VHH binders against Protein BPS1, chloroplastic (BPS1). Designs and how they scored, part 34

Target 1, 306 residues: Protein BPS1, chloroplastic (BPS1), of Arabidopsis thaliana (Mouse-ear cress) (q9lmm6)
Amino acid sequence: ASSISKLVPKEKSDILTVSWMKQAMESLCETHNGIKTLITDLELPVSDWEDKWVDVYLDISVKLLDLCNAFSSELTRLNQGHLLLQFALHNLEANSPQNLSKAQSSLDSWKQHIVSKNPRIENCRAILSSLVQTLNLPKVKNSAKGKVLMRALYGVKVKTLYISGVFAAAFSGSSQNLMYLTVSNELPWAQSFMEVQNTMNAEIKNIFLSDGLTVLKELEAVASGVKKLYPAIQQGSIDPISLQPLKDSVTELSNGIDLVSKEVDCFFKILLSGRDTLLENLRSMGASTLQATSPKKAAGKNYRGF
Key: E = the ipSAE of ESMFold2; O = the ipSAE of OpenDDE; V2 = 0.75 times the mean of E and O plus 0.25 times the DockQ between their complexes.

## First folded at step 22 (VHH; framework vhh_surovatamig_d1)

Design g1 (from z1 with Y108L; at its last look DockQ between E and O 0.83; V2 from the best seeds 0.00; counts 0 for: pae E 2.5 > 2)
Fold by OpenDDE, look of step 22:
Structure g1 (fold): chain B 306 residues (1-306), chain A 119 residues (1-119)
Amino acid sequence: as target 1 above (306 residues)
Amino acid sequence: EVQLVESGGGLVQPGGSLRLSCAASGFTFSSYYMHWVRQAPGKGLEWVATINQDGSEKDYVASVKGRFTISRDNAKKSLYLQMNSLRAEDTAVYYCARGPDWSGWFDLRGQGTLVTVSS
């Protein structure tokens, strides 16, 4: 419950910032690591898992990996855009008519690049929808430990889906990716989550109603900075001092993207590791079962004839 | 297959020199602007140098100007980056990229080659 509340930034203005995104993804990493710890602490070997639990985990994990890949791809795309900005700034600093023309071209290209859709991000909606459709608290019979595990996994899934939805919305520039998850009232954290979700989603929707080029604040700051420089570029002269705000914004964006990328990579690795561990255990169990079913070769009684 | 393959990276001491190469295949190399970009550990991508189609025009990021030289051999479909007076801050994975113009846009990038400048 406490982890979910932390998703709400102290300042509403921090919503859909790269800093918030970093923190959110970091929180996911922690949450998923926590589940691994829980599994260990519960001393619930995979051999004791119901097949359905295994299947659920494997299905969720692979879809989450796909989401991570989508997010990583978008971050890479944004980084590519950053190169255009760097090149633009380089030419703006040169402040010759030819360089200004080049700078303008770079900035135009950047604008076009930023508004372009990433098909991997667009596909996130389908993945998220699929995950939401299976967002049920599994009924566990005759296993107290199993019940604890399933509840925990459910909570992790809810949190992961919500954050992933926000990421998908932010990256796509579409509020359609925002999740409105319904959580079972039986869970003590359900109310808290719903409140957080409502608060966050309301604010995010407001951001989407803005007339900006993008909903990411740092990216929008760059866009705004670029917009402010266009008149000077067109006039053929730029004050070097006037470039500083854009430089700062570009730097902030770049640094933020890098941090988010690192966290996404971390999350990817956590998911992959968890999946691999589970699969390895399953394979080991299968091997043991096959060994158990191998008929003990009846030790041929060597009748030493007499 | 359209491909860029970088080579020539390695460990070098400060003040040392290194020459990177990029081999292009699967496209008309001479029709494209070529770029070097780099990514330092824990940092974002950085533009390093650009060269036009025939090599008559070159541009560099300020931090490498006078130390690095971009060149190309269209007959060999190769891009080069001569790096002199290397500094620790030049440590990065260096990527070759192709682009259509001077905008800095690129549509193809190689896998990169690691350059480590360390004492």
Scores: ipSAE 0.417, ipTM 0.782, lowest interface PAE 1.2, mean pLDDT 89
Fold by ESMFold2, look of step 22:
Structure g1 (fold): chain B 306 residues (1-306), chain A 119 residues (1-119)
Amino acid sequence: as target 1 above (306 residues)
Amino acid sequence: EVQLVESGGGLVQPGGSLRLSCAASGFTFSSYYMHWVRQAPGKGLEWVATINQDGSEKDYVASVKGRFTISRDNAKKSLYLQMNSLRAEDTAVYYCARGPDWSGWFDLRGQGTLVTVSS
C-alpha cells in the first residue's frame, strides 16, 4: 500500500514527467517480483495450481507484454527524434546563415515528430479495455493458499492497469486512456488506492487542459526552449550562451528516456520470466504424468474474450 | 529485400583504427543521404556522420571530426566509415542508416556492428 502512495510526487508539477514514469515502472517491477516471492513463501508450486489460475496468469501476462512492447516502441520513437535535436544543436553552435536554416528545418521536423501518432500506442486502449473487462479474477473455493494468491494478483492487476493507463494517456496525448478503477471495499489497500487515483487523475486532467505542444514535461521543456530560440534564428544571430538551457533540457530528456526504457525492459523481463517459469513447470508436470501411464496431455484452456 | 547490412566491427585497442562497411540492397542507393548513427551500451542514439547523395558534402559530430571519415561508393551501393584514433568513448553499436536529408533522421537502418575500444 505504501508503494502506491509513492506514485504521488512531492510536487504536482512532477506528474506526467519522464522521471515519474521511470519511478512508476520501478514500482511495477517491484510489485511483480513480489508475486514471485509470494508464490515461494506460500509454498504453492505451479503443480498445485488449478488450470483456471494458470489460464488467468497466462492471459494477463501476454497482454501486459504487449503493453510493454507498445511503450518500448514509443520510447524508441522519441529516442529516434533525439537525432533531430542533436543535429539542430550541432548547427546552432556553428551559427552561420546556412547552419541556422538547417537547424530550423531539423527543429520543425522534430516538432512534427513528437506530435505524430504511434499506432501501437493507439492500440493500447483495446488491450487495456480487455483487461478491465476481466478485472475480477476467478473465485477460489477450497484453497486457502489459492485465495491468497488470487487476492494478491487482483491487487497487482489493479495497480498495473492504472499505471499502464497513465502511460498510454501520456504517450498518446489523450486523456481518453485515463481510467477510474473501482476496487472492492473489503480489500485493506482499496481506500488508499482510491485516494491515490483521485489525486493523480485530478492533476493529470489539469495537465491535459494546459496549452502545450506535449503533455510530457521534459518534451515540453525542449519545445519551449525551441520556441524561445526561433526569433533569434530568424534574425540570423544566436548568442552562444543562450543555447545552454536548450542543451540542458535535451540532455535531461535523453537521460530520462534512457532510464524509463531500462525500467520498461526490466518489467518486460520480469513478466517473461514468470511466464517462462510457469510454462517450464507445466512441461515438467506433463513429463511426470507420462511416466505414470496417464499420457493424455490437455490441449489447454482458452479464455474467449480476453 | 530492402535492407542495409553493416560489417567491420570488432575489438580494438585505444588509438587503433577500424573501417566499417555497409551494403545496401533493394532501393536506389544514390537517391538518399546516408548516415552513421551509434548507440553506446545503455544509452540513446547519437548521430555520428552524414554524407549527401553524390558524396560531395559530409558532416560529423564534433567528437569525431578529424578522426572519422564517411564515404560512399554509389556504383557498389556501399557506405563506409573509416575510424582512426579510436577512444574508449567510441565503444558502441554502429548503424548504417538512410534518410531524406542532413538531419540524421532515418527511415531504414541496419542491425548494426559492434565496435569495442578497450585497454
Scores: ipSAE 0.468, ipTM 0.802, lowest interface PAE 2.5, mean pLDDT 82
ESMFold2 (binder alone), look of step 22: mean pLDDT 89; pTM 0.896

Design g2 (from z1 with K58T; at its last fold request DockQ between E and O 0.85; V2 from the best seeds 0.00; counts 0 for: framework grips)
Fold by ESMFold2, fold request of step 23:
Structure g2 (fold): chain B 306 residues (1-306), chain A 119 residues (1-119)
Amino acid sequence: as target 1 above (306 residues)
Amino acid sequence: EVQLVESGGGLVQPGGSLRLSCAASGFTFSSYYMHWVRQAPGKGLEWVATINQDGSETDYVASVKGRFTISRDNAKKSLYLQMNSLRAEDTAVYYCARGPDWSGWFDYRGQGTLVTVSS
């Protein structure tokens, strides 16, 4: 039913953290897996689906796979930036004039790396806009089970669109990807969703107004640590004790990126599995339909007709 | 087309040795810093070692210094990593990568070769 409120962290400053992104993606995985359970509980196998129910499922899943690929691409890019931080820390520990020069160069490259544009993330707005244009609650007649399924798929699409918009905004550093969805007032969870969206969007807008290098909290923590060390690097002497806060923030960032990457990969696999299952059932229905519509087969049993 | 092809990975016991090779093609090999970077299961990338353009200078992450040796042969367009005294923590996919400077950042890497260190 309605677990959308779990997406709002108790502490508003925890919005736009990699920890939150992990939790949001976990929630999407659970939601999409829940559709499989619902189909089973309704005893409504894909073979009984109307064409428009199939179209709803296919429209959701193919575009979401594209979004997952974009998100994975950005996470991989951020992971590659970790090499620059590792090399910088290696040289800051050594603390010779040559090593400090190498560290400074690596940190400068890291700053340029994290602000660079990822074309795949820049394309997310088009994908999300396309999904929003088809955000409709289909009318279902003559099927109580079909009505339950279509309402559930609508809720899944709304939740997924909103979370994906937040991810796209966070990765692009642009609030232009932030979604302001309007949902059907017929659904009991609609008001709760609108309240969550308003709360989250307000705080996200405030974060975009801050004067940081990035909007992701763990990444900004590293950037802040780098800024604090820069005067000592310029002076040519580094106190080894002063490096520990930067080391800690780099470790926290790396671990967080690893966890989000695993959840995005999990989500991708769930979407793929759902599509493969649907397509397998459609091939079986197509073959069965062709055999069933052949009028010259009436003389013998060629199909289990129960 | 730029290509980097690693080989030499495998299963080895702790304390053992392996030699990794990387064949380069499609670019001027001697113009680039070359790196070995590795990725443990479920973890991010870790810089391992770098060698400059003519092979005159090398640098290593502290955890492998004294155990691993990076080398290159510009005539053969090949990069190598000799790994001795292997430990369980060295288990990873090892990537051959090219870049513009001493950092492990790269614009191209190979598909990697798996090294598993296990009893």
Scores: ipSAE 0.607, ipTM 0.865, lowest interface PAE 1.6, mean pLDDT 83
Fold by OpenDDE, fold request of step 23:
Structure g2 (fold): chain B 306 residues (1-306), chain A 119 residues (1-119)
Amino acid sequence: as target 1 above (306 residues)
Amino acid sequence: EVQLVESGGGLVQPGGSLRLSCAASGFTFSSYYMHWVRQAPGKGLEWVATINQDGSETDYVASVKGRFTISRDNAKKSLYLQMNSLRAEDTAVYYCARGPDWSGWFDYRGQGTLVTVSS
């Protein structure tokens, strides 16, 4: 419960900022590390896992990796756009008619680049939908530890889905990716989550109603700064002092993108490591069984392809 | 298939020099603007230099101006970056990239070559 409440920024204006995105992704990293710790603390070896538990973990983790890749791709795309901004600013500072013309071209290209769609981000909707479709609290029989694990995984899935939905919405510029998850009322944190979700989604929807180029605050700030400079660019004269706001906005955006990228990479590594650990344990179990029983029967599930 | 292959990176002391090369293939090299961009550890991409199709026009980011020289050989389908007076801040993976115009846009970049400036 305390973890999800941290997603609500102190100021509503901080929603859909790069700083918020960083924090949200960092929170996911912590949450997923926490689940690893929990598994260890439960002293529940993989050999005692039901197949269903393994399947749940593997299904969730692979889809989350796909989401991470999508987010990483968008951040990379934004970073590429940043190069256009750098080049534009460089030419704006030179303040010759030729340089201003080049700057304008760069800015126009940047605008076009920013409004273009990323197919990987567009595909996030399908991934998210798939995860939502399987968003159920599994019933665990005859294993108290298993029950704890499944509840934890469920919570992690809910949190991850919601945050991922917000990311997908922000990156796509479409509120259609915004998720309204229903959480089991059996869980003590369910009400708190629903409240947070409602609060956040309401604000996010309001942001989407704006006439901006994008919903990401820092990116919009850059767009606004560019818009303000266009008349001067077209007139062929720019006051160097007038460039400072745009410079600052570009820097802020760039730094924010870098930070978010680092956290996304961290999250990716955490997920991958978790999967690898599980798969290694499964392989080791299979090998031990083969040593104990005659070699013929181990034609089971070829986990080699992961 | 479009290919850009960077080379010439390595470890160099501050004040040292390196020459990077980029071998282009799979496209009409002389029809494109070429760029060098770099990525420092933990940082985003940074534009470094641009050269037009025939090499008659060049441009540099302010931090490298006077130290770096971009050039091209269209016959060899090669792009170069002469880096002099290297600084620790120049440490990065350097990429060559192709672009259609002076906008700074590029549609393809190489795998990069690592330049480490350290004492």
Scores: ipSAE 0.569, ipTM 0.841, lowest interface PAE 0.9, mean pLDDT 90
ESMFold2, look of step 22: ipSAE 0.554; ipTM 0.843
ESMFold2 (binder alone), look of step 22: mean pLDDT 89; pTM 0.896
OpenDDE, look of step 22: ipSAE 0.362; ipTM 0.760
ESMFold2, fold request of step 23: ipSAE 0.544, 0.488; ipTM 0.840, 0.811
ESMFold2 (binder alone), fold request of step 23: mean pLDDT 89, 89, 89; pTM 0.898, 0.899, 0.896
OpenDDE, fold request of step 23: ipSAE 0.558, 0.532; ipTM 0.840, 0.831

Design g3 (from z1 with N52K; at its last fold request DockQ between E and O 0.75; V2 from the best seeds 0.00; counts 0 for: framework grips)
Fold by ESMFold2, fold request of step 23:
Structure g3 (fold): chain B 306 residues (1-306), chain A 119 residues (1-119)
Amino acid sequence: as target 1 above (306 residues)
Amino acid sequence: EVQLVESGGGLVQPGGSLRLSCAASGFTFSSYYMHWVRQAPGKGLEWVATIKQDGSEKDYVASVKGRFTISRDNAKKSLYLQMNSLRAEDTAVYYCARGPDWSGWFDYRGQGTLVTVSS
């Protein structure tokens, strides 16, 4: 239905998988789309909003757009790493000493590539900290409908902030971005969220304590397959049967990254559309009060002054 | 200041041909391996072909070998891809890219040119 507890996977081994990340982002898309439906059901058009409700929405949305750009940047970087894997597999199939040397070089480059730092991901901590510092349930005066909206937006912010922290931790390979949120006790879902957070954070910290190359399971599966092949590569002969597990893991990784990328793009579009609609409504309300509109500066395309 | 500008894409029937061009500027073109990489709608990047700095050696992904030919003209700072016997699965945005070695990994790529193979 709409329970936050569905973010906890049935198997602990499914935590920090790319498939889980796709599902988490799908859930965010659904949650944010639901705000539009709620506004309509409450019959609470933007013209009835208090200024502080507008500020809450604008603050959340702009910072979430910045997080989406950071996540998309990292997914693009991982996708570029796929080129190194494709070239390595191409040469492993050819199986000559020259081809095996090229494959080993490409696999070494891939390992360096996936552990390198992405500056945009490294800066997510500042964005998340800013969102945490403004995480509050604003007081609503003289509007039962406004109170419902603000409580819903608060819940959406909490869910989005936690999931974004998990994404930032996974992409950075650092638990520094992992969120430990404190939420208002007055909300009925607060206890359930705290239990989900504690369960998820405990398992994520265990994954960071392991000595794998990466914390993302599908990436680690590829890294494990690469490790298993190194002795045969150095001996100069690859059994085609031994390549298939690596090929399968590379395909799974590539498909998973594609799916997460689509969901992040979907989330970005939802945030941008909602923000643009709000800003357009505010400009329209200003214009309808007979305020003077400044002349547009001529750009010289579809407009000529005479 | 580094620029790679692709051209030559378009709509082509199956079995047809296209020639893609890439104009390079803002760097020493002859110092780099050059690549064509492509991206089908909704999919990740796929390495297509690579040519060595002096043009003496070339390599292709198996699915295009025998149909596509990569070439470069270092005097004109240009990269080319002759694409013959096109198939529906060749539909993608094609990127010109520069890199340090044979892999399709790149530090710069162009905006891409769309190739659509459809009846």
Scores: ipSAE 0.616, ipTM 0.872, lowest interface PAE 1.6, mean pLDDT 83
Fold by OpenDDE, fold request of step 23:
Structure g3 (fold): chain B 306 residues (1-306), chain A 119 residues (1-119)
Amino acid sequence: as target 1 above (306 residues)
Amino acid sequence: EVQLVESGGGLVQPGGSLRLSCAASGFTFSSYYMHWVRQAPGKGLEWVATIKQDGSEKDYVASVKGRFTISRDNAKKSLYLQMNSLRAEDTAVYYCARGPDWSGWFDYRGQGTLVTVSS
């Protein structure tokens, strides 16, 4: 419950910032690591897992990996855009007619690049939808530890799904990816989650109603900076001092993208490691079962001749 | 199939030199601007240098200007980056990229070659 509340930034204006995204993804990393710890603490070996639990875990985790890949691809795409900005700034600093022309070309290309769609991000909707459809986890009847595990996994799934929805919405520029999850009121954290979701989604929707090029704050700052420079570029003269705001914005965006990328990669690795561990355990179990079924070689009665 | 294959990376001491090569195939090499870009560990991509189709124009990021030289051999379909006076901050994976124009846009990038500058 406490972890969900942390998703709400102190300032509403910090929603859909690269800083917020970094923190949100970091929080997911922590949450998922926490689940791994819980599994260990519960002393619930995979051998005691019901098949349905294993299946659910594997299904969820693979879908989350797909989401991570989508997010990573978008971050890479944004990084490619950064190269255009870098090149533009380089030419703007030269401040010759030819360089300004090149800079303008770079900026135009950047604008086009930023507004282009990423098919992997577009596919996030389907993945998210699939996860929502299976939001409820299997009921556990005969295992107290299993119940604890399933409840924890449910909470993690809800949190992960919500944050992923926000990422997908932000990257796609479409509010359709925003999740409105319904959590059972029987859960102690349900009300808190609902409040957070409502508050954040309301603000996110307001951001989407803006006339900006993008919904990401730092990216929009760059866009705004570029827009402000266009008249000077067209006039064929730029004051070097006037470039500083754009330089700062570009740097902030780049740094933010790097940080978010790092956290996404971390999350990817956590998920992958979890899957690998589970699969390895399953494989080991299978091997043990095969060994148990191997006919005990009849110990030849060494008739020591009395 | 379009291919760009970088080579020449390795470990070098500060102040040292390396020459990177990029072998191009599967397209008309002489019709494209060529770029070097790099990615330092944990950082995004950075533009390094650009060369025009005929090699008559070259451009460099400020941090490498005077130290790095981009060149091309259209007959051999090869791009080169001579790196002198290498610094720790030059540590990165270096990529060869093709571009249709001087905007800095590239549509294809190689797998890269690692350059490590360390004492």
Scores: ipSAE 0.682, ipTM 0.885, lowest interface PAE 0.8, mean pLDDT 91
ESMFold2, look of step 22: ipSAE 0.534; ipTM 0.836
ESMFold2 (binder alone), look of step 22: mean pLDDT 88; pTM 0.888
OpenDDE, look of step 22: ipSAE 0.590; ipTM 0.851
ESMFold2, fold request of step 23: ipSAE 0.587, 0.469; ipTM 0.862, 0.815
ESMFold2 (binder alone), fold request of step 23: mean pLDDT 88, 88, 88; pTM 0.894, 0.893, 0.890
OpenDDE, fold request of step 23: ipSAE 0.641, 0.665; ipTM 0.873, 0.879

Design g4 (from z1 with Y33F; at its last look DockQ between E and O 0.81; V2 from the best seeds 0.00; counts 0 for: pae E 2.7 > 2, framework grips)
Fold by OpenDDE, look of step 22:
Structure g4 (fold): chain B 306 residues (1-306), chain A 119 residues (1-119)
Amino acid sequence: as target 1 above (306 residues)
Amino acid sequence: EVQLVESGGGLVQPGGSLRLSCAASGFTFSSYFMHWVRQAPGKGLEWVATINQDGSEKDYVASVKGRFTISRDNAKKSLYLQMNSLRAEDTAVYYCARGPDWSGWFDYRGQGTLVTVSS
């Protein structure tokens, strides 16, 4: 419950910032690591898992990896855009007519780049929808530990889906990816989650209603900075001092993207590691079963016939 | 298939020199602007240098100006980056990239070559 509440930034203006995104993804990393710890603490070996739990985990984890890949691809795309900005700033600093022309070209290209769609991000909706369809609290019979684990996994799934939805919405510039998850009211944190979701989604929707090029705050700041410089570019002269706000914005965006990228990579690794661990355990179990079924070769009594 | 393959990276001491090469294939090399970009550990991509189609025009990021030289051989379909007076801050994976113009846009990038500048 406490982890979910942390998703709400202190300031509403921090919603859909790269800073918030970093924190959100970091929180996912922590949450998923926490589950690993829980599994260990519960002393619930994979051998005791129902097959359905294993299957669910494997399915979910693959889809989450796909989401991570999509997010990583978008961050890479944004980073490529950053190169255009760097080149633009370089030429703007030179402040010759030829350089200003080049700068304008770079900025135009950047604008086009930013508004372009990423197919991987667009595909997030399908992935998220698939995950939501299986968003149920599993019924566990005859295992207290299993019940605890399933509840925890459910919570993790809910949190992961919601945050992933926000990421998908932010990156796509479409609110269609925003999740409105229904959580079982049997869970003590359900109400808190719903409140967080409602608060966050309301604000996110407001952001989407804005007339900006993008919903990402830092990216929009860059866009705004670029817009402010266009008149001077067209006039053929730029005050070097006037470039500083854009420089700062570009730097902030770049740094933020790097941080988010790191966290996404971390999350990817966590998921991959979890899968590997599970699969390894399954293989070991299979090997043990096969060994158990291997008939003990009856030690042929070498009847030394005298 | 478009391919860009970087080479020439390695470990070098501060003040040292390296020459990076990029072998291009699968497209008309002479029709494209070529770029070097780099990514330092834990950092985003940074533009380094650009060269036009015939190599008559070149541009550099300020931090490498006077130290790095971009060049191309269209007959060999190769891009080069001569790096002199290397500094620790030059440590990065260096990528060759293809672009259409002076915008800094590139549509294809190689796998990169690691340059480590360390004492």
Scores: ipSAE 0.397, ipTM 0.781, lowest interface PAE 1.5, mean pLDDT 89
Fold by ESMFold2, look of step 22:
Structure g4 (fold): chain B 306 residues (1-306), chain A 119 residues (1-119)
Amino acid sequence: as target 1 above (306 residues)
Amino acid sequence: EVQLVESGGGLVQPGGSLRLSCAASGFTFSSYFMHWVRQAPGKGLEWVATINQDGSEKDYVASVKGRFTISRDNAKKSLYLQMNSLRAEDTAVYYCARGPDWSGWFDYRGQGTLVTVSS
């Protein structure tokens, strides 16, 4: 798989930022594309796969598509919250008592909006738990190429599961989604992964212990800026110089959410494309089996949708 | 079932004009604030304009004030956006949306209509 060390930011303050989330998702995209390359390099077309290898790939991919949909749902929710921030800034710049009252109302609504729960994010725990329950390194007999493939898929599953757990924790505001994965000692990258997991989880827990409104750094920066402006809003007069830090933090948040959204959509497309290709190959294999005039028709492979 | 259908988008040269329309059905149109919200390629949602329930008050984002006019016709259950002096940065999908207040936050939006401002 791809390098795990890219997940650790150079500074502790960069943990649980939307910038890091973008990088983590990019890394997942690279890792999953690497599986396509590996299959080609092994000269192991899907027609040579055992049924259990196909089942592993399909099970992983459908659950990852579900996670992507949940993450996209939350990013869309946060993006809609930007309308409240934009309207608030519009009125703060006008700086009259009537406009400041409208701004305060909009900022209060925004604070309520960002702490609300998203049921799709709550459901991520069930999806992640299902993936953890099947997290094992399968024994592969009679195929050196199959062993390489299954070990690679295991590594991809571990990396994806951990990153998805961090995303779910960040979006839910609850550390209960943080993963504490146990990884097979057979693999040369296992110790490196455990070290990354321990380092990242320790820092993430520290962030959850803070008294901020949210755990996402860019959201908290906006919330802090709002808190600093509240006395002046209540007094009915805003120093224009004091507004610029809030404007900057809102812009940073908006840009970050846009970038993460694009990477989640990219990851979804990679997963869907790989899944569609596999399913198409299985339909072709099924058609070839039927055309080869089998005496007794075996039940066709279960066709999985989106 | 709530339905909002936008129309009137298209390709326009800078400095040109377009008029967007939105047909509403499935709810009491006159009970809601109505918004135009837009999304530029690769960007998030941006609030453009809001009009109150009877159309007596309107508000606009600073970048379009003086160029865009929001209006509504409650008898026809329709929302409009007159866009004049169009600029390249106005290129976006424009959504008709309903909500409870001035803020541009919405509980329903349409499919949108594409406005492209290019020379």
Scores: ipSAE 0.440, ipTM 0.788, lowest interface PAE 2.7, mean pLDDT 82
ESMFold2 (binder alone), look of step 22: mean pLDDT 90; pTM 0.909

